# VH-VL binders against Phosphate-specific transport system accessory protein PhoU homolog 1, part 37

Target 1, 219 residues: Phosphate-specific transport system accessory protein PhoU homolog 1, of Methanothermobacter thermautotrophicus (o27767)
Amino acid sequence: MEKKYPRILFRKRLKDLRKDMEEVSQKTLKTHKLAVDLLMEYDEEKKEKVIKNSRAIDDMVFNLERKAISLIAAEQPVAGDLRFIEACIKVGSHLKRIGYLAANIAEAAEKLKDEEIPRRPLEDLKHMSDFVQMMLSKGIYAFLDQNMEMARELRHDDDKVDDLFDQTLEHVTRSMFEDKESISYLVNLLFIARFLERVGDRAVSIADRTIFMITCEKP
Short names: E, the ipSAE of ESMFold2; O, the ipSAE of OpenDDE; V2, 0.75 times the mean of E and O plus 0.25 times the DockQ between their complexes.

## First folded at step 17 (VH-VL; framework fv_cixutumumab)

Design u4 (from t1 with light chain N29H; at its last look DockQ between E and O 0.69; V2 from the best seeds 0.00; counts 0 for: pae E 4.0 > 2)
Fold by ESMFold2, look of step 17:
Parts: C-alpha cells; sequence; structure tokens
Structure u4 (fold): chain C 219 residues (1-219), chain A 119 residues (1-119), chain B 108 residues (1-108)
C-alpha cells in the first residue's frame, strides 16, 4: 500500500515538481528564441505569441510556487530536498523575469519593424542574442541536472556577454553619429542589448542558485 | 486512480439552498484547485468559481458572488459548493473539476450532480 | 454576458478537416483550453496551453491562435468526434474563468 511507503510518495512529488520546472524552462527558452528571432525578421503573430507566452510563464511559475509550498507544508523536507524545493521557487522567479524580458525585446523589435537597421549593429545583436540563448540553456540544464561544472562555466560566459554589449554599444553609437535622424529608433537597439544582458545575468543567477543548492554555500 | 466523486442528485424548493460535495482521491488534494461548473438542460458550461484547498482561498464568478460559497476540508480531501436562494433557473448539472491556474485546464471532472429546483 | 464566442454548430464530412473557433478580446493575451462533451457525459480535456494534447487524445486534434481567435482543428474527422466542443480562458480582467457557448460538431 502507498500508506506504508511515505518516502516513495514524497519522491514522486519531487519528481513531479522537477517535471514542472522542465516544462516552464522549455517554454522560457522557446519564448526567448521567438523574441530574438523578431529582431532578424519581424512577424506580428510571432510577437503576439511572445507576449502570450510571457503571461503563461508567469502563471506556470505561480503554480510551481503553490506546489512547492504544499510540498514543504505536507512533508517538512530537510537538507538537500528542502534546498531543491526552495531553488525551484527562486529559479522560477528568474524564469518569470526572463519571460518578461523576452516580451520587452519583442516590443522593441516592433518599434524597429519599418526601419532599416545598420548592418554592423544588427550583426552584433544577432551574435549577442545567440550567445545569451546558449547561456540560458546552459543555466537551465545546469540546474535541472545539478551540474556544478556547467554552472561555474557561466561566469566566463558572462564576461563574453559584457564584451558583446560593449561592442554593440560602440557600433550603435557610431551609427547614431553618422545618421542623426536615426537616433530615435536606434535607441531601441540599445534597449534590446540591455535586455539581453539582463537575460544573461538571470542565467548566471540560476547557475549560482544551482551551486547553493548543491553546496549550501553562497556562490 | 485520480477521481472526483460527487454527492447524489438533489430536489429542492425555490428559496432553499443546496450543498454539493466533491471528494478527491488518487492525488494530493492541496496541489490543485477545484472548480465548480454548471450546465443547465440544453445549455453550455458556466464557471461558478474555484478554491485553492491549501489556503482555503476561493474565487467566484461575478454572476454568483453573494449566492455561492465554495469551501474545502483538507482532512477529508473534499470540496463543497453551496448555492443559496435557489430559483428554477438554477436547475442544472453541477460539476466539480480539478485544475491549475495555467493553462486553465480542468483535467479531471466529477460525473456531475443534478440539482432540480421545483415546487 | 459571455466573453468568448463560438459558432453554435459546424459540420464536417468523414475524413475531412474542420476548424472550430473561439473569439474574445482576452485571447490576445491568454491561451484557450478546449473540451469535448458527449451527451450525458462530463467534458474531457482535449487541448490546453499553446497546443498540448493530454495522454489519450488522438494526434488529429490540434490547437492554434491568432489575434483574438483560438481554433481547435480536427484533421481526418471520425464519427466518434461528433460532440459539443467548448473553449475556456481567462476573462479580460485575468481574474476569472469564462467558457464559450459551445459548438456542436456534426460528422456527416
Amino acid sequence: as target 1 above (219 residues)
Amino acid sequence: EVQLVQSGAEVKKPGSSVKVSCKASGYTFTDYTISWVRQAPGQGLEWMGWIEPIFGTANYAQKFQGRVTITADKSTSTAYMELSSLRSEDTAVYYCARGRYYPYAFDIWGKGTTVTVSS
Amino acid sequence: SSELTQDPAVSVALGQTVRITCQGDSLRHYYATWYQQKPGQAPILVIYGEDNRPSGIPDRFSGSSSGNTASLTITGAQAEDEADYYCNSRDTSGNHVVFGGGTKLTVL
């Protein structure tokens, strides 16, 4: 009977929580990818999907929080299990913010849809967006797989994002200098670069939470 | 097996109240919401409200605010819906359904409780 | 008043494709969920979220959305698909659940 094996039921509930984390993580990855794709080729239906997905992620995180609270209240977990459940809550918060950052990127892309973006800044943003997408995937899978080596690597990856941001800033401001009439819309490229940098920061924060979950040490 | 088992059919007089029960089994009651949805004869589905059993927090459709009370008893894994000041128009099948906020999916339904309001 | 609008009836020939629609302002911001109901039975969940099928739902069922409209598509309709179909979603405030009025699907 399941009544005789309470730790088996608890383990099944932890597995269910992990599955929910996987689902919201995959939605977040997809949503960020859709948002950055709008920079390269704007599509109104794709933008609508990004916005709708950002709200779905918010709701999925809300459900995760309720499930995590229920699990803590019912089972009184200790040590590593408690740290995992609490990490799910905190990582969920980061995924929620990444969803909203994706929506912000999509809105900025809409403001650029009728403008011809200079080649060099556009290439910079493409490179930055691809790299941040990889960082997000790495951070998520470091968490889901409890992979400390992968989590630690994100600090080096974050340095690359900083370099890409600086390069983008240089080329966008050069384009503004060369065509002052473009300043009003080219500002949106700087916003997108900043949103991407914030997504990278959140990926690092997920990795830091992974290290804390495993070691109980502040990363 | 995950199931929602509802109380039996009720025949009520106008002006009275009815309380329908919904007993959950096969899952952790406090992990999910319970919604109440009714369907009058030959008509569509109408959401009445939900409850979060873990906190006891209920949310009601505006149409039923003031007439419906939804509660949950965690110790028996049972949700209740009470509808007061019954009218003939309240004759319907009343369903309970398990759900979460997203994607607002009711994935497990009770078989329904027929409530007939007549003189 | 209902926030979601569905056509009351739709017909499809056996083996053909049919689209059942659900319209409302809230669907610009929230996904719709779809249910099938046969006479005398409780509804069953068919499509949720973006385009997820619960276990046991045939792959001929799919969901999509654009603007204020969500659609349930059945490719290769079977006689057993004859039923009432309901959508639900959040209302425009985001605080409540609303159902569409339902669509009777007849398979010819």
Scores: ipSAE 0.368, ipTM 0.761, lowest interface PAE 4.0, mean pLDDT 88
Fold by OpenDDE, look of step 17:
Structure u4 (fold): chain C 219 residues (1-219), chain A 119 residues (1-119), chain B 108 residues (1-108)
Amino acid sequence: as target 1 above (219 residues)
Amino acid sequence: EVQLVQSGAEVKKPGSSVKVSCKASGYTFTDYTISWVRQAPGQGLEWMGWIEPIFGTANYAQKFQGRVTITADKSTSTAYMELSSLRSEDTAVYYCARGRYYPYAFDIWGKGTTVTVSS
Amino acid sequence: SSELTQDPAVSVALGQTVRITCQGDSLRHYYATWYQQKPGQAPILVIYGEDNRPSGIPDRFSGSSSGNTASLTITGAQAEDEADYYCNSRDTSGNHVVFGGGTKLTVL
């Protein structure tokens, strides 16, 4: 490696780490969006892309962790710098999980591709998926922009996701009672709802990590 | 400039061992993986294994398991590949390569080290 | 471990489009990486991930995937594109790396 001033090199490495975070974040957002779109209009190619992207996100996160650990070992960062690096590791972990949840959603959507889905449950899931996509974006950008106000909103957003989940559960269950022959595939709607709820939880966790990174306080 | 500089050509007898070096420069050595890939004359590329320099952990292709050892020296930014119990079939050009965003996306390659195994 | 298969040779007329395909079970789960190799030289990365080109790689190179296949497309083949092309990916376990057999591209 070329000789550089230690402080300059350190800052450059931090910027590179942030860039990596931005890249994996955007891929995660895109992958989640692709997955939920499959519910409304299934496409085998998009489904495959979601799966491959989930694996790619996993690899990206592992690479990010390696860089973070390398940076800690080499530079012995302290205070805010250390908290930022540690936050990148934890946020990366959440992004990896979201990637796999997206894959789960895609797999569940495949189970529904040839079935008649009742209007109301489908509308509920669409609403829920849109809201969770919003939450995910909010959580990620709160972290990237170090926006505590935005981060603090996620806990309230999570309450809304819970309500949407309950509503979806009710309507899916009603559809199951109306047509017992549909239970075998409608159960996948509940799986998708649960996966979406988990994505929401990860968004909240990202926000919480952001708050801690900035304030050193438990949110 | 980012580059991988490999050690020179080797001529070995069957049953012996060879150790090839790969020195990294122009980037932080511990931020990326190093893989070893060989190519026999007129043949395709064959992956042998990779190492995480920061951790020292290595993974090997099943074909070479027990016969190949990949190591890394962080202090010198150098990776090593040692292949034992050499056979004539091991005659090949051996490349080291850096893994980029994905462990299997090799964006930087050494120029290769020719290893000839003959009696 | 899984394997990747390629046609051993393909030809393309100057200025025309050619597609080199790689097939394998692991490609259902992982993106392919493509390398160009000319005689006496080390391989060069040309495509990785979804459709990423490293700096210095012409935009006439593109990547795509479908099912258990991945493809490298050269739109408007140039004389300098004559080379061996290798696909690469993780195996089905995800723990190892595997190369295709390589495709020799001749530009006519």
Scores: ipSAE 0.839, ipTM 0.923, lowest interface PAE 0.7, mean pLDDT 94
ESMFold2 (binder alone), look of step 17: mean pLDDT 92; pTM 0.948

Design u5 (from t1 with light chain V97L; at its last look DockQ between E and O 0.69; V2 from the best seeds 0.00; counts 0 for: pae E 2.3 > 2)
Fold by OpenDDE, look of step 17:
Structure u5 (fold): chain C 219 residues (1-219), chain A 119 residues (1-119), chain B 108 residues (1-108)
Amino acid sequence: as target 1 above (219 residues)
Amino acid sequence: EVQLVQSGAEVKKPGSSVKVSCKASGYTFTDYTISWVRQAPGQGLEWMGWIEPIFGTANYAQKFQGRVTITADKSTSTAYMELSSLRSEDTAVYYCARGRYYPYAFDIWGKGTTVTVSS
Amino acid sequence: SSELTQDPAVSVALGQTVRITCQGDSLRNYYATWYQQKPGQAPILVIYGEDNRPSGIPDRFSGSSSGNTASLTITGAQAEDEADYYCNSRDTSGNHLVFGGGTKLTVL
């Protein structure tokens, strides 16, 4: 393809890259939401969708990386453009990880589908999952909108996720002591809590990358 | 217009090699994959392999491993498929296709190259 | 490597709905892609991912999945829909692609 208008083509390719980021971001948000919804109401079809989506996200991210590298090689971008492209690669990596964490959550939820889950641990996980979903949305949109104020909030949000994790751990452990026969499946609640915490960590990382992309400073 | 233009029909003897070309135009060649798919007369589609033009890395179906070589020339936006040790069973139409969605759904296809292997 | 299986032939009356199904273990983990091929022509992408249609593909084409199956549904079959339809997906290893055997659709 001949470059009749190199600058115009370069900008178009950047816009296309951003659109790809938006698409994989939305896929990731949707996939995470599907996964956590399985905790409240298990559905085999939704579980399968989470798994397939996680694989699709992986492929989408690889495609994004290919385009990003192609763009760098062809256009030799500098300064903010280069930082944006590099940020897309790193954020994509976090999204891929979140996709697989969602799959892990879905698989853990499957192990709970036929079991009686105590009310309080389940409420704790619901609260934690909602909060992490919020964090993920905030991190992604902070990046897409280049909103540093929003990005800076994520570190404080992470402290709350840690507190929610501790609370969930306490209540799940209490339930285990009350009914030792339930330990075999209640352990999956702890796995889910840990997966959610890790998703929160990725959201913070996305926010940190956003801040660096804009300021060239370590957050 | 986005298109893939393939080389012309080939007639080959058993034991020989054939190299088919696929020239891409209308898009950035290195942004997408190129796959090769063949179809024997009256038969179904068979995936042979793909290449990442930007990296030059190729992946092959197990059936063709060691006998097929897929390459790409970024300077000419052209992909190549070379099949060696030809047999009568290799008689088929060979397609190149661009992988795009998820990301290897093939949204653009060449018109195909007929390769006939006969003694 | 895994394989995908399709019925070799199906028929549908004009204006009616038909479902073409693809089955394989890899479909538990990966979405199917569907292609339409008419005699003497290259395949055309009709459905990919969850239920995505490329530009130019009529909305009467839709995709779905369940368990180890994927399905292409044509709601309100037209005469021009008579063709061979192929499903495609990653194999169980995820490292390769595999096609189904194809389904010949006849519109009556």
Scores: ipSAE 0.875, ipTM 0.935, lowest interface PAE 0.6, mean pLDDT 95
Fold by ESMFold2, look of step 17:
Structure u5 (fold): chain C 219 residues (1-219), chain A 119 residues (1-119), chain B 108 residues (1-108)
Amino acid sequence: as target 1 above (219 residues)
Amino acid sequence: EVQLVQSGAEVKKPGSSVKVSCKASGYTFTDYTISWVRQAPGQGLEWMGWIEPIFGTANYAQKFQGRVTITADKSTSTAYMELSSLRSEDTAVYYCARGRYYPYAFDIWGKGTTVTVSS
Amino acid sequence: SSELTQDPAVSVALGQTVRITCQGDSLRNYYATWYQQKPGQAPILVIYGEDNRPSGIPDRFSGSSSGNTASLTITGAQAEDEADYYCNSRDTSGNHLVFGGGTKLTVL
């Protein structure tokens, strides 16, 4: 009647897709961490690695999408399996964008490498980057572990990022007022803050996809 | 277990076409790309193009645009490379190789198909 | 430019260390892959991604990169390492692949 071997092979292909998700997720986490570390201590080799990794993440997501489409076309999965495959595609798109945001942070950090950064804005960005790194980690692990409680909590964490962004904006603009000649390079601090805020937004979006995958209800 | 088996050697006249086959086994054919790489006698490796079997989408190196056609048959897990308007300079060993978008690596190669273009 | 440039030939004394270099603009954005080829044989993969070795490749082979340059290093070269070595990467657009011209390694 029903052939067990095709179901076992399908489950192996699903597990392989999950493995690919884990791999690209870990590379994205490490790449974002490497990029934010450049703010504190610039290193040309680390910057080059961020750039290469952003391209690698894009290609890993492309592979993942092809694998997911092949699995849907061949097996016509239903219910929870289909939701998982669809979530992998959507989360993959967010990870790709986070990879490019990490590259943007690294490029902005390079423009600041030879400049004296005011202490207060730098402390703000360090605090913001640490918090966004935690948000990204939480979003990824909430997805991989299908942890709805962790995913819900992330939405409240986003409020803190908005506050940190506003604080950073205020202190950077005060520094610009105090030294008009510094404006050309201090604007890169605002870019970094915006990129970090966008990474936080993507982490929340990953959490939203996790909740939809579990509940089938649009967040 | 994973392998690519290529068709046999060919002797062709200038101006004709050749079609080389590459049969894949031991893996999910649609999860990977197939590239074609050639090597003229005493020369280096030259990438000709690749195909994504899942969609039949091919990409070609600029040098071969308009002369090469790369296709795939999902039902037989076989890729094909057809090179038209053959010249004596096309005398080479033609390899197929399995790849992915990342890592940028050909981990499985066919043994090669020798194509000789001679009058 | 999407060209990858390699020196045509390099020599190393048995047991010594050698580096084989690959240079090109795309290597600022993409990792290089390295292949070994002996006469009459298909190439085999020796280094890929950041600096990974496939199963069966000795740990005397390693890869590195900086700027527009990638390097394959063989520590303690052995007679069986005598071969042609090719680098491979994406072109600057990211849409195509390109090989370097190859480096003939001679072990003395």
Scores: ipSAE 0.564, ipTM 0.828, lowest interface PAE 2.3, mean pLDDT 90
ESMFold2 (binder alone), look of step 17: mean pLDDT 92; pTM 0.946

Design u6 (from t2 with light chain N52K; at its last look DockQ between E and O 0.72; V2 from the best seeds 0.00; counts 0 for: pae E 2.6 > 2)
Fold by ESMFold2, look of step 17:
Structure u6 (fold): chain C 219 residues (1-219), chain A 119 residues (1-119), chain B 108 residues (1-108)
Amino acid sequence: as target 1 above (219 residues)
Amino acid sequence: EVQLVQSGAEVKKPGSSVKVSCKASGYTFTDYTISWVRQAPGQGLEWMGWIEPVYGTANYAQKFQGRVTITADKSTSTAYMELSSLRSEDTAVYYCARGRYYPYAFDIWGKGTTVTVSS
Amino acid sequence: SSELTQDPAVSVALGQTVRITCQGDSLRNYYATWYQQKPGQAPILVIYGEDKRPSGIPDRFSGSSSGNTASLTITGAQAEDEADYYCNSRDTSGNHVVFGGGTKLTVL
């Protein structure tokens, strides 16, 4: 039997919380990738996987938050350990929202599966989805690795998302004006663009929480 | 060793109440949910509800709303399930189970508590 | 008594492959989880998260899903696999937990 000391038990519980954060983060990143892939090539099985994964992320974050609160209540951590546990709770909430945004993207993609999407709006959404996927990956790894330089880069990346969103709005609106009968399905392109912009916002928020965790200064 | 130890068998009259205990050991009680699941003789599993011990909040199956109360005592690492207004169809084995990966994935089960309701 | 439907019984020859199914609308949105129960014993978790095996569960057990149907597959069935098998998940509202009615597996 190994001897267990209070300090060792606390560190083990903290490592367990970090492991859970890694698992939820990876599932969220993969789920968003699956969702944006549906824009390029719709697949009903992938759509259903995104939906199930979004609900699973919700349940995993629920468990993670309970563990984090339990750890605070039992150990009364201070300084950097408390900031890390708090960041896990905040980042978990963002991951949950990103999971549901991925589900929303997948549902909107389903409504476009049998339609001819105009060239320019589709190209814009492809660029936007790739860029937002990179932002999400960067935000997650900046948090997991506590990499402040990566976290600070996301502030500049957000400007590009705004540009891509504006371009998408312009081209989708033009397509709607050219063919009023297409409005009913083209509105889903606007929803997808908005969902992607919100995923980008959440990635920036994860980065801001990471910076606050490291520096204790308001972003 | 991670385990859930339940209280002993009980024989009850119709209209009475029963309170079953479930003591956790080998893990941090407040990290996980505890569910109660019953099984009538020769029948399937039936979820009754669960509790989050860290908050003391419970979630009940609609069938048992108003008859079941699930509680937790953090100081003793023990969950309780009380079922009131007992009827003969409440005769069953009552299990407690830990929700580990997510609340309905039960990785550790108690051995069960037999409750017999007879006239 | 359940939003999840399982066949009440299924048979498999020793060493052969069997699939036990669980159907319900909630399985389009929520993972299925599978349990094995032998007579007089508490259930044991065999598959969680749709397709993941906890430590100690043999490789011959696997899980999958498509649409509203989840499946537990046992490849190379052995005598000790004879048991009742239950699935569970969340109900369609997502607020509660529901079990399937159970499937008795007989190994011939």
Scores: ipSAE 0.560, ipTM 0.836, lowest interface PAE 2.6, mean pLDDT 90
Fold by OpenDDE, look of step 17:
Structure u6 (fold): chain C 219 residues (1-219), chain A 119 residues (1-119), chain B 108 residues (1-108)
Amino acid sequence: as target 1 above (219 residues)
Amino acid sequence: EVQLVQSGAEVKKPGSSVKVSCKASGYTFTDYTISWVRQAPGQGLEWMGWIEPVYGTANYAQKFQGRVTITADKSTSTAYMELSSLRSEDTAVYYCARGRYYPYAFDIWGKGTTVTVSS
Amino acid sequence: SSELTQDPAVSVALGQTVRITCQGDSLRNYYATWYQQKPGQAPILVIYGEDKRPSGIPDRFSGSSSGNTASLTITGAQAEDEADYYCNSRDTSGNHVVFGGGTKLTVL
């Protein structure tokens, strides 16, 4: 393809990259939401979709990386353009990880589908999952909108996730002591809590990358 | 217009090699993968391998491993597929295809190159 | 490597609905892609990512998945829909692409 208008083509390619980021971001949000919904109401079809989506996200991110590298190699971008492209690669990596964490959550939820789950631990996980979903949305949109104020909030949000994790841990452990026969499946609640915490960490990382992209400074 | 233009038909003897070309136009060549798929007369589609033009890395189906070589020339936006040690069973139409969104979703196809292997 | 299986042939009356199914272990983990091929022509992408249609593909074509199966549905079959349909996906390793055997659709 001949470059009749190099600058115009370059900008178009950047826009396309952003669009790709938006698409994989939305799929990641949807996939995470599907996974956590399985905790409240298990559905085999949704579980399968989470798994397939996680693989699709992986492929989307791989394609995104290829385009990003292609763009760097061809156009030799500098300053903000280069930082944006680099941020897309790094954020893509976080999204891929979140996709696989969602798959892990779905698999853990499957192990709970036929079990009696105590009310309080389940409520704790529901609260935690909702909050992490919020954080993920906030991190992604902070990046897409280049909103530093929104990005800076994520670190404080992470503290709350840690508190929710501790609370969940306490209540799950209490339930385990009350019924030792339940330990074999209740341990999956702790796995899910840990996976959610990791998703929160990735959201914070996305926010940090956004801040660096804009300011060239470590947050 | 986005298109893949392939080289012309080939007639080869058993034991020889064939190299088919696929020239891309209308899009950034290095932004997408190129796969090679063949179809024997009256048979189904068979995936042979793909290449990442930006990296120059290729993957091959196990069936063709050691006998097929896929390459890409970024300067000419052209992908190549070379198949060696040709057999009568290699008689087929060979397609190049662009991978979109997912590496295994081929949204643009060449018109195919007929390769006939006969003694 | 894993394989994908399709019925070799199916028929549908004009204006009716037909479903073409693809089955394989890899479909538990990956979405299928569907192609339409008419005699003497290259394949055309009709469905990808389970249910996505490329531009130019009629909305009567739809995709779905369940378990180790994927399906292409044509709602309101037209005469021009008579063709061979192929599914493909990643194999179980995820490193290769595999095609189904193809399904010949006849419109009656």
Scores: ipSAE 0.839, ipTM 0.921, lowest interface PAE 0.6, mean pLDDT 94
ESMFold2 (binder alone), look of step 17: mean pLDDT 92; pTM 0.947

